VH-VL binders against Calcium homeostasis endoplasmic reticulum protein (CHERP). Designs and how they scored, part 13

Target 1, 141 residues: Calcium homeostasis endoplasmic reticulum protein (CHERP), of Homo sapiens (Human) (q8iwx8r149to289)
Amino acid sequence: ETQLDMNEFDNLLQPIIDTCTKDAISAGKNWMFSNAKSPPHCELMAGHLRNRITADGAHFELRLHLIYLINDVLHHCQRKQARELLAALQKVVVPIYCTSFLAVEEDKQQKIARLLQLWEKNGYFDDSIIQQLQSPALGLG
Key: E = the ipSAE of ESMFold2; O = the ipSAE of OpenDDE; V2 = 0.75 times the mean of E and O plus 0.25 times the DockQ between their complexes.

## First folded at step 7 (VH-VL)

Design q47 (from p10b with light chain G30D; framework fv_patecibart; at its last look DockQ between E and O 0.37; V2 from the best seeds 0.00; counts 0 for: pae E 5.2 > 2)
Fold by ESMFold2, look of step 8:
Order: sequence, then structure tokens, then C-alpha cells
Structure q47 (fold): chain C 141 residues (1-141), chain A 122 residues (1-122), chain B 107 residues (1-107)
Amino acid sequence: as target 1 above (141 residues)
Amino acid sequence: QVTLKESGPTLVKPTQTLTLTCTFSGFSLSDYGVGVAWIRQPPGKALEWLAHIYWDDDKRYYPALKNRLTITKDTSKNQVVLTMTNMDPVDTATYYCARSYGSGSYEYFDYWGQGTLVTVSS
Amino acid sequence: EIVLTQSPDFQSVTPKEKVTITCRASQSIDYDIHWYQQKPDQYPKLLIKYASQSFSGVPSRFSGSGSGTDFTLTINSLEAEDAATYYCHQSDSLPWTFGQGTKVEIK
């Protein structure tokens, strides 16, 4: 039985959602690494972010700001060789990206698409995942 | 092609305010993960980071100089402006602007302007 | 504030020999160190980002390594055009800081 203090996690996510400052993102990222003790822990965190971002009632700023958190975590996973947390995020990135991209108009889509450009250049995901991200409607199908 | 260029006065008297403009092309400060920094280099000395502005308008300053520095941007003109008050001869340096790039954190400076030498002398 | 101490301050090296430059941080900065090359009368140019990742167009003779507090820039076989001053830069913590520089000359 794997458990995390999701109230504590949400308390750190809220400043990211509200202000998305670099310090708020760093605090959320540090919590995730401090609690990334096993594959099930990593999957709980990644699943929680997926659930928050893909919820029907989630507004764009919530989605975008938490995707920025994911982007910062991906960067540190690759540099720190945190393979378990990286793998957990890889499992949820398609619904996260594609739902967020399809929910908004072109101006906001461009903000999300810039992240895909970074993810391609940094090699966070294999070709199968990248293909799905490049075709969001097909990625959710 | 990404380019940056510094412009402003090259000679300033002590106590005056220096205003430098960085004009850039090949990117926009509305792009996620991008920022512009000001870095200076006194003659024959090391690089010193002064200020940075993020794409989301978050601003950071070297703490010892924070009371003298203001950084702003005009995204529509592709410009970033640095103002430094109460100039002193020790502030004589080449001033660079540089594009920062990262995931919105842990930035590196991938493209630099040519720099402008600012001399502070009576 | 994080102090970056480079070693050596100056190095005169015969062409084709290996150059090693060390940067030591006063506290852990994980992998958030970057290396720049500055030739006389030129602006700095990025060589290595995040300790070990080569920037686009950088010759393969340049490589970086290290993590935590101890970082190294290596020039595998020095060429005449590599005569320059090299700086490390940390972006882990504000204020962002640079090392004092290492001047490399051709012997």
C-alpha cells in the first residue's frame, strides 16, 4: 500500500496554479523528488497531476502552469537520472498535453506547443509518444 | 537567426543614470522558457550577472545592486531596457545582453550581444 | 551566494595536448553549470550547458563532466583557435554567478 500526503501536494500546487513563479515551481518539484521513493510513489504523483490537469472543470491557467511544473520535473529527471519518475510522467503526458491543447484556441495552443518543441529537442519521449503529441486528436483516440 | 545588440551612451559621468537598450531578433519574449539577462565585464575582469527578465515578466536582480537596477521589456518592440542609477567609476565595464534559455528555471545564456563599453569618468 | 572557483587561473598548453579546467562550487548545484568561451575582444560563447551537454555547433573536442560541486571542462586535443578565457556559470541559485575565468594560451 503506497500513500502520499495529497493535501500537502495540493498545497504546493496551488501557488503554482495561482502565480506560477519560478520559486513555486521549484517547491513543487522538490516535493516530488523528495517523495519519489519507489515506482508506485512516482505513479501516484504523476496520476494526480494527470487527474488535476485533465479534469473537465480545469481552466487553462491551471493546466498550463501544472504542465510547466511537469516540464521542470522532466528536466531534472533527465539530469539526475531519475528514471522511475521520468517513466511515470511518460505514461501520462499524452492525455495531459492533448487534452490541454484541444481545450483552447490557437493563441493558447501556441503556449502549449512551445513545450512540445522543447520536449522534442531534449529527448524526453520516444517517437511513439511524440507522434501522439503532434496529432492531439489522434493522441486521445 | 538569433541576434542581440546593446545600445546606449558609452560615456557617463559619476552619479548619472545609465540607460541601456537591448534590441533583439529571431525570438520573442512572449515565448515560454526565454529571458534576457544583462551581464557586465569590467576591463580585464570576470563576468558579473546584473539582472534578468523572464518571458512572464518575472524580474531578478543581483542583490547588492538591486536598489540601483531596473529591468523592463517591450515585447512588441523586441527590446529589453536596463537602467542603473548613481553610476560610479567602478561601474566601468562592457555591458552585454544575452538570451537565457531553460525550462523557466536553471537558465544558460545561449546568445549574446556584441557588448557595449560604458566608461564612467568625470 | 555561490562561489565558483576555477583552476587553474592560467594555462599555457602545447597544441594537440589535453586541457582540463576545473570549476568548484561552494555548495551543491546539481548539474546547473554552464561553460563559456571568450576570445579576446569578443563576447562569450556557450560551449556546454548543464555540465555535460554540448551546445549546437561546438566541436566534439570540447566536453564537460561532473555533478554536485566539482565540474570539469575538457579540450581533448587543443587547437590554436581554442586560445581563450573559459568561464563556468551556475544557474542553480540566485544570484547567478560566474567563475573567475581560466585563460588558456598556446605554448
Scores: ipSAE 0.144, ipTM 0.674, lowest interface PAE 5.2, mean pLDDT 89
Fold by OpenDDE, look of step 8:
Order: C-alpha cells, then sequence, then structure tokens
Structure q47 (fold): chain C 141 residues (1-141), chain A 122 residues (1-122), chain B 107 residues (1-107)
C-alpha cells in the first residue's frame, strides 16, 4: 500500500487555515477523496486532522477552518454516498469538536455550535455521537 | 428557528423595475456555506430559479435573465435584495426567497419564505 | 441546462395506496437531486435531499431513490394530507433547474 504524504496534505491545509476560501477547502477535500483508497488511509487523514485541530496552542481560526473542511468532506460524502471516509471522520469528530468548543469563549463557541446544528440536521453522525457533541465537557471524558 | 419573508410591491407596470427584499432570521449570511436564493413560480406553473448569493458575496444568476437581475445582501440587517428590470406580464409570478445549504456547492433549499405574488400589468 | 422530466404529471390516488413519482435528468447528475412538496397556496417544503436522504421532520412514508439520470420519490401509504404537487430539483450544475411537477390528488 502506498504511503500518504502528510506534508503534501499540510501544504493544502495551510491555505485553508489562512484564507478559508472555497477553492482552498475544495482543494483539500479533493485531495482527501483522491487519497481515500483504503480504510487505513482514511483513518490516517482523519487522525492527522484531529492531531492538528486538537494540538495544544492551536488558534481558533485554524480549528474552525479545518472543521469547515471536515464539514465540506462530510457533505461530499453524502453527495457521493461514500462511507469509508465518513466512518473515519466519525471516529475523530468528538475530540475535534469538544476540544475546539471548550477552548474558546461564548461568542466563538457559537460559530462551532452552528456546525453541530448542521451535522444534526444533515444526519452525518449516529445519535450516540451527536449526544457526545451536545455535551462537550463530557465528550472528552 | 429559521424564517424568511419576502416584501415589496405586488403590482408593477410593464418596463418598470421590481425590487424585492428578503428579510430572514435564525441564521446569518456571514456563516460559512450559507446562501440565499430567489425562486419564482408563475400561476399554475413550475418553479424557476433566478439568482443566488453566498456568504462571501459570490453571486449566481439564471443566464437568460442575467442582464435583468441584481442580487445583493446586507448581512447586518439580515436582508437580501433582488432587482429585476424591464418587467413584463410574463414575469407575473409568486416570488420566493429561500435559504440554501451545500457547503458552497450543490445547494438545496431547506427553508423558504411564504412568497409574494407580483403582478405585472398596465 | 439540465432538463428534469417528471412522470406522471398528475395522479389521483386512494388513501393508503403507494405513490411513485419519477424524475429523469437529461444528463447524469450523480445524486444531486432533491424533492419538494408544495401544497395549494403554500410554499415548497424540502422532503428529500441528495436523492435518498430525508429532511428533518419528514414522515417515514416518504423516501427517495435513484442515481445518475433516473430518480424516484415514493410515498408508502398515502395520507390525505399528502395531496400536493411534488417537484424534483437538480443542483449538479448551473443553472439550477426544477422538474415540471407532479400533482397528487386524493381520490
Amino acid sequence: as target 1 above (141 residues)
Amino acid sequence: QVTLKESGPTLVKPTQTLTLTCTFSGFSLSDYGVGVAWIRQPPGKALEWLAHIYWDDDKRYYPALKNRLTITKDTSKNQVVLTMTNMDPVDTATYYCARSYGSGSYEYFDYWGQGTLVTVSS
Amino acid sequence: EIVLTQSPDFQSVTPKEKVTITCRASQSIDYDIHWYQQKPDQYPKLLIKYASQSFSGVPSRFSGSGSGTDFTLTINSLEAEDAATYYCHQSDSLPWTFGQGTKVEIK
């Protein structure tokens, strides 16, 4: 199995972090789908995003913009009825969301919470995951 | 709770310009992935998409009507405005505004206003 | 533009019967089709997104299926309140377009 180049992935993530443009997010999304060739690769990408987002000292915009990427990937999974990458993201979404939510004040929490509302309405995750996301303080426990 | 409401004149003369305002609540047009569209429906006819504006001020128009349409937003007021020039009786329709979602692509309209009937007549 | 053709245009159905509405696209649109319900003198309401995913609050008797060019909206066991016109909608490419609609009446 071909090894993924995480440096290449990071090079695509940086414009997303800095600008959060449609094109940047689309490029990141397309890269992820083009490299989602196996469950291990999906988990590697998802794990990488988790590590970047949950890293100590990660600033709010980094977390938010990468969660936007995740949101776009989730949306694309629905469009294409792709399940493997979705399954990988389901394994990391709780620590991603909860860490990001708890790290900021109320005004910024609202921006993150909006994503939860979208995820609920769009049915991206099982009820058990949604329940964990609804209680961020408990979600990390 | 998401709500949208159309407002503007219900009677327009031929060749005049129509200006409609969509006032919404329950969401912000500054939020990533959010958009607002105008869709019209002539009496007894099908739905027709007219224009769309995104949170980043990107705009899309129905090609055949592009030269007659202008869509703008005021995020601070939660309003989207549609102008349509050179109105004709054939433009008589119920005009809807609707919220779109699709992470900036491949949008569906999940919430709609009640619509406003605009009649074009001398 | 992508043309969506619905069938039938009209049907009168007895309550509790199964209703099937089809939507054919002039070209492949993968799963980027959505279904709306519009009752008389009301605004359209989203039922199904991306061919088969039910919108929040939609009764389980509504379902969608299909891919590529052929799509179907099914009402399993029609209720009186389901009398409406149903529209398919594609968001695969601009301009976004709707089907001509299928009117369902209660017999």
Scores: ipSAE 0.470, ipTM 0.856, lowest interface PAE 1.5, mean pLDDT 94
Fold by ESMFold2-Fast, scan of step 7:
Structure q47 (fold): chain C 141 residues (1-141), chain A 122 residues (1-122), chain B 107 residues (1-107)
Amino acid sequence: as target 1 above (141 residues)
Amino acid sequence: QVTLKESGPTLVKPTQTLTLTCTFSGFSLSDYGVGVAWIRQPPGKALEWLAHIYWDDDKRYYPALKNRLTITKDTSKNQVVLTMTNMDPVDTATYYCARSYGSGSYEYFDYWGQGTLVTVSS
Amino acid sequence: EIVLTQSPDFQSVTPKEKVTITCRASQSIDYDIHWYQQKPDQYPKLLIKYASQSFSGVPSRFSGSGSGTDFTLTINSLEAEDAATYYCHQSDSLPWTFGQGTKVEIK
């Protein structure tokens, strides 16, 4: 019964994937926040990002740039105390991060690891999640 | 380790243009969520934000000074340059560059340069 | 622009006493307040970000609290090395603005 315009969401995600500008990320973040109307709505958006990022055919730039969007959304959740959207993202961050980290070589892994450092510094996740993110192979096991 | 250092003239005559360079190490201005700001402090007074440049080349200026300010970056040299036209004695201040870090939109200044005192006098 | 007003302007404190510095914003800024310490003739150093998050390497005696318009920086037990001017900074909306500063001196 819970519906979101996923085609509209994908239209906002595409510029992030292709060019990754501050404005594109901000537009995607603002759309997610405005549509964070209930836990099921938040779970649909978080699940959609998980599906896009963990897909077998996803290239590095798609994964990385959408994780940048997730970082901006996590920050916004902390600023606004948007607990439902934060909780939905906490449920999907392990497969998102761990799949992305393990799919690439060391140079690209460093870019992804910088996000984990930022998330640790900002306290977005509990110890259980952080431990899984610090051990990506174990996190996916 | 993150370091930033300001360089430029320490004495400027009224009506002249000030050019300051911030040289940094330990990060890249092409890294997501990173920016560099220029902040000044007149002797014995509060901090004043002047200009900001971000990883995606977005530029922001203090509204009352925007017609006098230009901020640019050279990512290959790890430098950010601030230009301020028509200097006046009231612009005498220590000028700092500082790194902003966090998200693409909301920043704190986690590392600062040592500052350079610019005196505007004849 | 958002105006940040700090209180007090000046405080002289005995070592090991608790220091509280307040920062009031002219409009709501959620948690987008950051606190800096500036010792004489030195550059500012980040202490607290997003109202309550300690920056790495900052002693545990420093803490921040507040949301919306009213924010507080607390030094639970003042040390001699804490003599400095403290500034709040908001990152909610452009232009970025700083408070006027609070000078803390040791008695």
Scores: ipSAE 0.389, ipTM 0.790, lowest interface PAE 2.3, mean pLDDT 90
ESMFold2 (binder alone), look of step 8: mean pLDDT 93; pTM 0.947

Design q48 (from q3 with heavy chain S30D R60Y Y101W, light chain D92Y; framework fv_patecibart)
Fold by ESMFold2-Fast, scan of step 7:
Structure q48 (fold): chain C 141 residues (1-141), chain A 122 residues (1-122), chain B 107 residues (1-107)
Amino acid sequence: as target 1 above (141 residues)
Amino acid sequence: QVTLKESGPTLVKPTQTLTLTCTFSGFSLDDYGVGVAWIRQPPGKALEWLAHIYWDDDKYYYPALKNRLTITKDTSKNQVVLTMTNMDPVDTATYYCAHSWGSGSYEYFDYWGQGTLVTVSS
Amino acid sequence: EIVLTQSPDFQSVTPKEKVTITCRASQSIGDYIHWYQQKPDQYPKLLIKYASQSFSGVPSRFSGSGSGTDFTLTINSLEAEDAATYYCHQSYSLPWTFGQGTKVEIK
């Protein structure tokens, strides 16, 4: 059975949620790549991030900062051709982005929308995913 | 959409302090992973990185010049300021500010200012 | 610090010919190499990031390759507007460093 130390992962995510320093992001990202042993391992990590971000009661800073971690991981995946982790994140990015976007007012939506512009520019997702991210309400339907 | 522009004195005397301001639009220094760097180029020579500031106020300087350099940001004004002390004629160069994105080792400079030539002479 | 050495320093090329510029790093830097074009009296413009990824709007005749210590920028068919100095830049380790530049002129 595929298993990962999710308590260890959450210990790395907490500093990202609280302060979102580049060192905290780097530590979380490095842990994910060290544990990207197979597609099921990647899907467990991606699913855990989805669960944390889309949870009822997740505050904006938690959602935004973990999406920043995802952005850094996506960049690293493209750079290092880490296809399995990229594919796992592609499967969860729509609920992550759309739920976060729809939960907040326009000022906060703009911070999230800047990431979508970056993702489009860098070609992290196919046109089908981009269309869902551009229409968040339809993306969740 | 992203634009940067350098401003400051074009003529500096030896031993004086140089202060350059980079004013930008099309991004915020509050955006995750965003940084602004200062890079100079003496006439006819190669590019030389001087300093970098990031969205989280993390700062880096070229080691040989560290004691002479200070980089700061004013996010509300969309400005980054570089201060360089004890100017010498060898510091004559075109000074650029440039936009970057990354978390350290990911840096590339995708948009640059037009540059400002600073001449150091008496 | 990581030293980047470009070759050649200067190249005079007939229009439509293939141009190859190399950049050698003093130690292994993965794919953390980026290429810039600087035309006379202008600011540098990003062409290629992470050894082989084209920046948006860059003509398809520009391509990059390599990993570790040896990197190459290729212009498949030189156009008149490509007369410029080309610089490689590493972002693997601080301090960030640039190559000495390769000047490409039209014959």
Scores: ipSAE 0.014, ipTM 0.561, lowest interface PAE 7.4, mean pLDDT 88

Design v10 (from u2a with heavy chain K50E, light chain K26N L27I K30Q; framework fv_utomilumab)
Fold by ESMFold2-Fast, scan of step 7:
Structure v10 (fold): chain C 141 residues (1-141), chain A 121 residues (1-121), chain B 108 residues (1-108)
Amino acid sequence: as target 1 above (141 residues)
Amino acid sequence: EVQLVQSGAEVKKPGESLRISCKGSGYSFTDYWISWVRQMPGKGLEWMGEIYPGDSDTNYSPSFQGQVTISADKSISTAYLQWSSLKASDTAMYYCARHEDYEPYGYFDYWGQGTLVTVSS
Amino acid sequence: SYELTQPPSVSVSPGQTASITCSGDNIGDQYAHWYQQKPGQSPVLVIYQDSKRPSGIPERFSGSNSGNTATLTISGTQAMDEADYYCQSADSSGTYVVFGGGTKLTVL
């Protein structure tokens, strides 16, 4: 049975949402790696992040800061060869990024778009995913 | 408690080599970038470059590329800044500072105390 | 080369509001961060991501960033706030870290 303590996860996410310190992001990342025990566990964590970020009531700072957590996790997945967690995040990044990009005005979109530039530079996603991220309205269809 | 502790002041002559250090403690050293920042006497802050100690990946400012070498030894949580041949114009305070690259060029939350390097004949 | 321009000095009376600007083309499209440096000491982060305060920084410090200008505001300025203040962002390409030239704040 695949079980994760989502209340514990949300307690770690709240400081990221509120202040987004590097230490808060590190704590969230470490919890995710500690709980990346199988593909279903990784998919539950990635799905939870998708649900929090794409919720209709999510404000800009919540979306941006949790995407910063995802960026930090992606970076460490590549360095540590954590393939299952990387694969789970690859499955949810399109709705996460595209929903966040389209929810805000042009000046705030630039802050989100800089993450995509970093993801392209570091090779986290295949060309199909990158194309969807580059065209957010089409990526959600 | 997060700390970055730098090596002591140096007095050198032009043409001499030098390596200064920055030791991190109280955090996972391999999970943060370390940047080096120069401050010439009476002047402002100037970014030189950075290293990710987990894999020794480096980036340099164009003004400092080829002028200095940045390295790290993760087994002792220490980053280094090195000159093969010092010039009088290298006289400055040198700071190390930590950051993370979850966005391009984020903020520096902790700084070392600085290492004063004086180069004169 | 891309540069961030700060006034070299700002003077205020105790209890007045100090305003320190950091000008750069489209700086509002990027984050601005601010550091305080007192003589003989390392820089200390006082504002990050345009408007956020680190733990331990008094509420009288605030920031904003839009268009071509980021601003550090210190309300009810005190003698202890005398220092050099530096803004930091990225160049127009977002590739290199750039610091402003610094502003000396004097409380007279």
Scores: ipSAE 0.015, ipTM 0.613, lowest interface PAE 6.6, mean pLDDT 87

Design v5 (from u2a with heavy chain G106D; framework fv_utomilumab; at its last look DockQ between E and O 0.39; V2 from the best seeds 0.00; counts 0 for: pae E 5.7 > 2)
Fold by OpenDDE, look of step 8:
Structure v5 (fold): chain C 141 residues (1-141), chain A 121 residues (1-121), chain B 108 residues (1-108)
Amino acid sequence: as target 1 above (141 residues)
Amino acid sequence: EVQLVQSGAEVKKPGESLRISCKGSGYSFTDYWISWVRQMPGKGLEWMGKIYPGDSDTNYSPSFQGQVTISADKSISTAYLQWSSLKASDTAMYYCARHEDYEPYDYFDYWGQGTLVTVSS
Amino acid sequence: SYELTQPPSVSVSPGQTASITCSGDKLGDKYAHWYQQKPGQSPVLVIYQDSKRPSGIPERFSGSNSGNTATLTISGTQAMDEADYYCQSADSSGTYVVFGGGTKLTVL
C-alpha cells in the first residue's frame, strides 16, 4: 500500500486555513477523495485533521476552516456513498467539534454550532454521535 | 469565467405580466443558489428570494412572498423572476447573484449586470 | 424580521481612514459580508467572511466583526472609493438573506 504524503495534504490545508475559499476547500476535498483508497488511508487523513484541529496552539480560524472542509467532505461522502471515509470522519468528529467549541467564547461557539445543525439535518452521523456533539463538555469525557 | 447575464431592460404598464431571466455560465449551474435582489431607484439592496436550480428548491423573503415567482430551467442554466401583474411600485433594478445557502459560502461572489424594469401608465 | 443597521452616510478626506459599521442582533455569531456599489454598476464583493478580501480587492479594504457589529475599514481612502457600501448576512435559520440599509461614502 502506497504511503500518503501528509506534507502534500498540509500544503493544501494551509490555503484553507488562511483564506477559506471554496476553491481551496474544494482542492483539499478532492485530494482527500483521490487518496481515500483504503480504510487505513481514510483513517490517516481523518486522524491528521483531528490532530491539527485539536492541537493546543490551534487558533479558532484554523479549527473552523478545517471543520468547513470536513463539512464539505461529509456532504460529498453522502452524495457519493463513500462509506469508508465517512466512517473515518465519524470516529474523529466528536473530539474535533467539542475541542473547538469549548476553546472559544460564545459568539464563536455559535459559528461551530451551526455546523452541528447542518449535520443533524443532513443525517451525516449516527444518533449516538449527535448526542455527544450536542453536549460538548460531556463529549470530551 | 463565471458569468451571470440578465435579460434586457423592460418597459411595461401596470397590470401586465413580465418574466426576466438570468443565465449562468462558466460553472456548474445546478450547484449554486441564485438569488434575486431588488433595488428601487435611489434605494438599497433588497433580497427577494432564492432558488436552487438543482432541485428547484425555492425560498422567498416574507416581503415578496406571493408577489413574484422565482423559477429555473437547469437545462439552459437560466433562472427567472416573474410577475403576473406589475405595479408602478415594481419599478426597480433587479439583480441576480450566485451564492450558497450555508456558511462559509453565504455571500454573493458573482452578480448579473442587472435588469431595469420600468412600470408606468 | 432580522435587520442590519448601517449609517446612511460617511464622509472622509482623501488619505484618511473610513469606517462603516453594520449592526444586528447577534451579528457577531454570523459572518458579515460587504459589497461596494458605484452608480450604474452592479454590487461588487469587497469583504467576505468578516475579514477576507477577494482577489483583486485592494489591501486598504479590511473588515472585522465583534459583538453585534461588523465594520468595514478603508485605510488611505481614495476618490475612487466613493460609493455605496452594503453589509450582508443571514437570519438565524440561514434561510433568508439580509442586507443592511447601505452607507454612502463620500470622499471630500
Scores: ipSAE 0.478, ipTM 0.864, lowest interface PAE 1.3, mean pLDDT 94
Fold by ESMFold2-Fast, scan of step 7:
Structure v5 (fold): chain C 141 residues (1-141), chain A 121 residues (1-121), chain B 108 residues (1-108)
Amino acid sequence: as target 1 above (141 residues)
Amino acid sequence: EVQLVQSGAEVKKPGESLRISCKGSGYSFTDYWISWVRQMPGKGLEWMGKIYPGDSDTNYSPSFQGQVTISADKSISTAYLQWSSLKASDTAMYYCARHEDYEPYDYFDYWGQGTLVTVSS
Amino acid sequence: SYELTQPPSVSVSPGQTASITCSGDKLGDKYAHWYQQKPGQSPVLVIYQDSKRPSGIPERFSGSNSGNTATLTISGTQAMDEADYYCQSADSSGTYVVFGGGTKLTVL
């Protein structure tokens, strides 16, 4: 019953994966906000991002760029007080972050860890989630 | 097509007030921060502060806090930089540029052409 | 106060590789962006997020960032690349924009 045009979403995600410009991120963010109609709608979008980022065949740039989209959306959720979309992202951020962190070598891990520092500073997640993000291996199981 | 267009060059005397402008076009002006950057003659780039036009939230570099006022009028997609009393040391090129206020999108992808301000007695 | 340090000048012959460094405490944990400024012109973004090129910037421009040092590399340097180059990042808190002091690249 709850449906979103996931082909339209994927068409917006592809430029983000390929180039990750501010305009591409903005287009993806705007689509997500315009489709954040109820908690199930928000959960479908968040779940789709989790599925794309945690897939075994996902390359580093795909994971990093879609996490940049999530970072942008988190920032705007706080500014717009979009509680339902924030809650949906809170439910998937642990597998997204931990899988991406563990899939790469230390120099690339630091880039991902910088986002965690910013998320903690901005108060996007409660202490329980932050602790799971700080311990990626534990966070996955 | 994204553009930032700044007001023209100014020649002023110490103690005079001044307001210069930066007009955005080709994008949603309220969705991006605008920063002001000073470049003194023959010197490097100095970040002065920023404004979010959507709600007029501002953040200033400690070096420029109290020296200038940054404001915006979203109805005409324009940001402003203002001095109540100019000093000779304010002689510089002033740039506006757009960005996000969070990493890693804190880079300036579009810049205004600059406004030259000369303050001399 | 967080500072980014660049050499004031770098000289290179046409066709050679130019390397411009930008040093700051744990800069590799953050992101570095690079701007080119020619006399009488506004700065132009040439590298963002350490290593990415905007549309229209030649492939001769590349970047890296690790440890305390970000590097802008220009291979096959041409006379038209002669300019001032500035690095940019954020302070430790992420609140303030920080520029390096700039490097004058001379191609002779």
Scores: ipSAE 0.345, ipTM 0.779, lowest interface PAE 3.1, mean pLDDT 90
Fold by ESMFold2, look of step 8:
Structure v5 (fold): chain C 141 residues (1-141), chain A 121 residues (1-121), chain B 108 residues (1-108)
Amino acid sequence: as target 1 above (141 residues)
Amino acid sequence: EVQLVQSGAEVKKPGESLRISCKGSGYSFTDYWISWVRQMPGKGLEWMGKIYPGDSDTNYSPSFQGQVTISADKSISTAYLQWSSLKASDTAMYYCARHEDYEPYDYFDYWGQGTLVTVSS
Amino acid sequence: SYELTQPPSVSVSPGQTASITCSGDKLGDKYAHWYQQKPGQSPVLVIYQDSKRPSGIPERFSGSNSGNTATLTISGTQAMDEADYYCQSADSSGTYVVFGGGTKLTVL
């Protein structure tokens, strides 16, 4: 059985949602790396983030700030060669990005779309995933 | 608390070598980039380059490529800026600052106190 | 290459609103950050990610970024706000850090 302290995870997510400071992001990231013990552990963390971000009624700041956490984790996965955590995030990034992009007006969409540009440049995802992210309505289909 | 403590002021002559330091504490030193920023007397801020102490990945501003060496010793949480041969035009204040590599985290949230380098004959 | 342009100086009377601009090609597609530097001191972050304030920065500091221009706004300007202000973003590639030339804010 795969067990994670999701209450501890949520306690670290709340400051990110509220303020999105660099220190809050770092605390959430460090928790995720410390608990990335196996592929199932990584999938539980990634799934939890997907569930929080894609929930009906989630407000924009929650979605954006947790996507910023994911962005930070992707960067450090590449540097630390954390292949299992990267793979888990790759499996949930399409619903996360596309739901968040479609939920907001053009001005806020630009901030989210900037992350996709950075993700393409940094090579976090293969072409299939990038194509889905570039067509958000089709990516959720 | 997060702190970046830089080495003290230096008075040097042209042609001499110099290494100045920036010691980080209160955070995971290997998980953040350290940038060096030059400020010439009466002038603005100039980004010189950055290092990721976790793997020593280093990027230089094109204006400073080949002019200085940026390095780090992660065992003592210290970053360095080094000249092999100082010029009078190197007279400036030098800051280190902590940040992430990429947008939107590419802002400098903590700065060292600065190291004044004076190069005169 | 990529440059950020600021006015060299801005003067304001105490209690008035100061606006400091930072212009760069498509800057609104990026994030702008702002630093305050008082004489003899290190820079201090006052606005990050266009419009967010770090803890300890007064609410009179605000920021915006759209089109080619980011703006730092200080309402109810006080004598203690007299300083140099720098904007900062990434270059077009996203790899390099770029600072604006700086703006000296004078409170008369």
Scores: ipSAE 0.123, ipTM 0.715, lowest interface PAE 5.7, mean pLDDT 90
ESMFold2 (binder alone), look of step 8: mean pLDDT 95; pTM 0.964

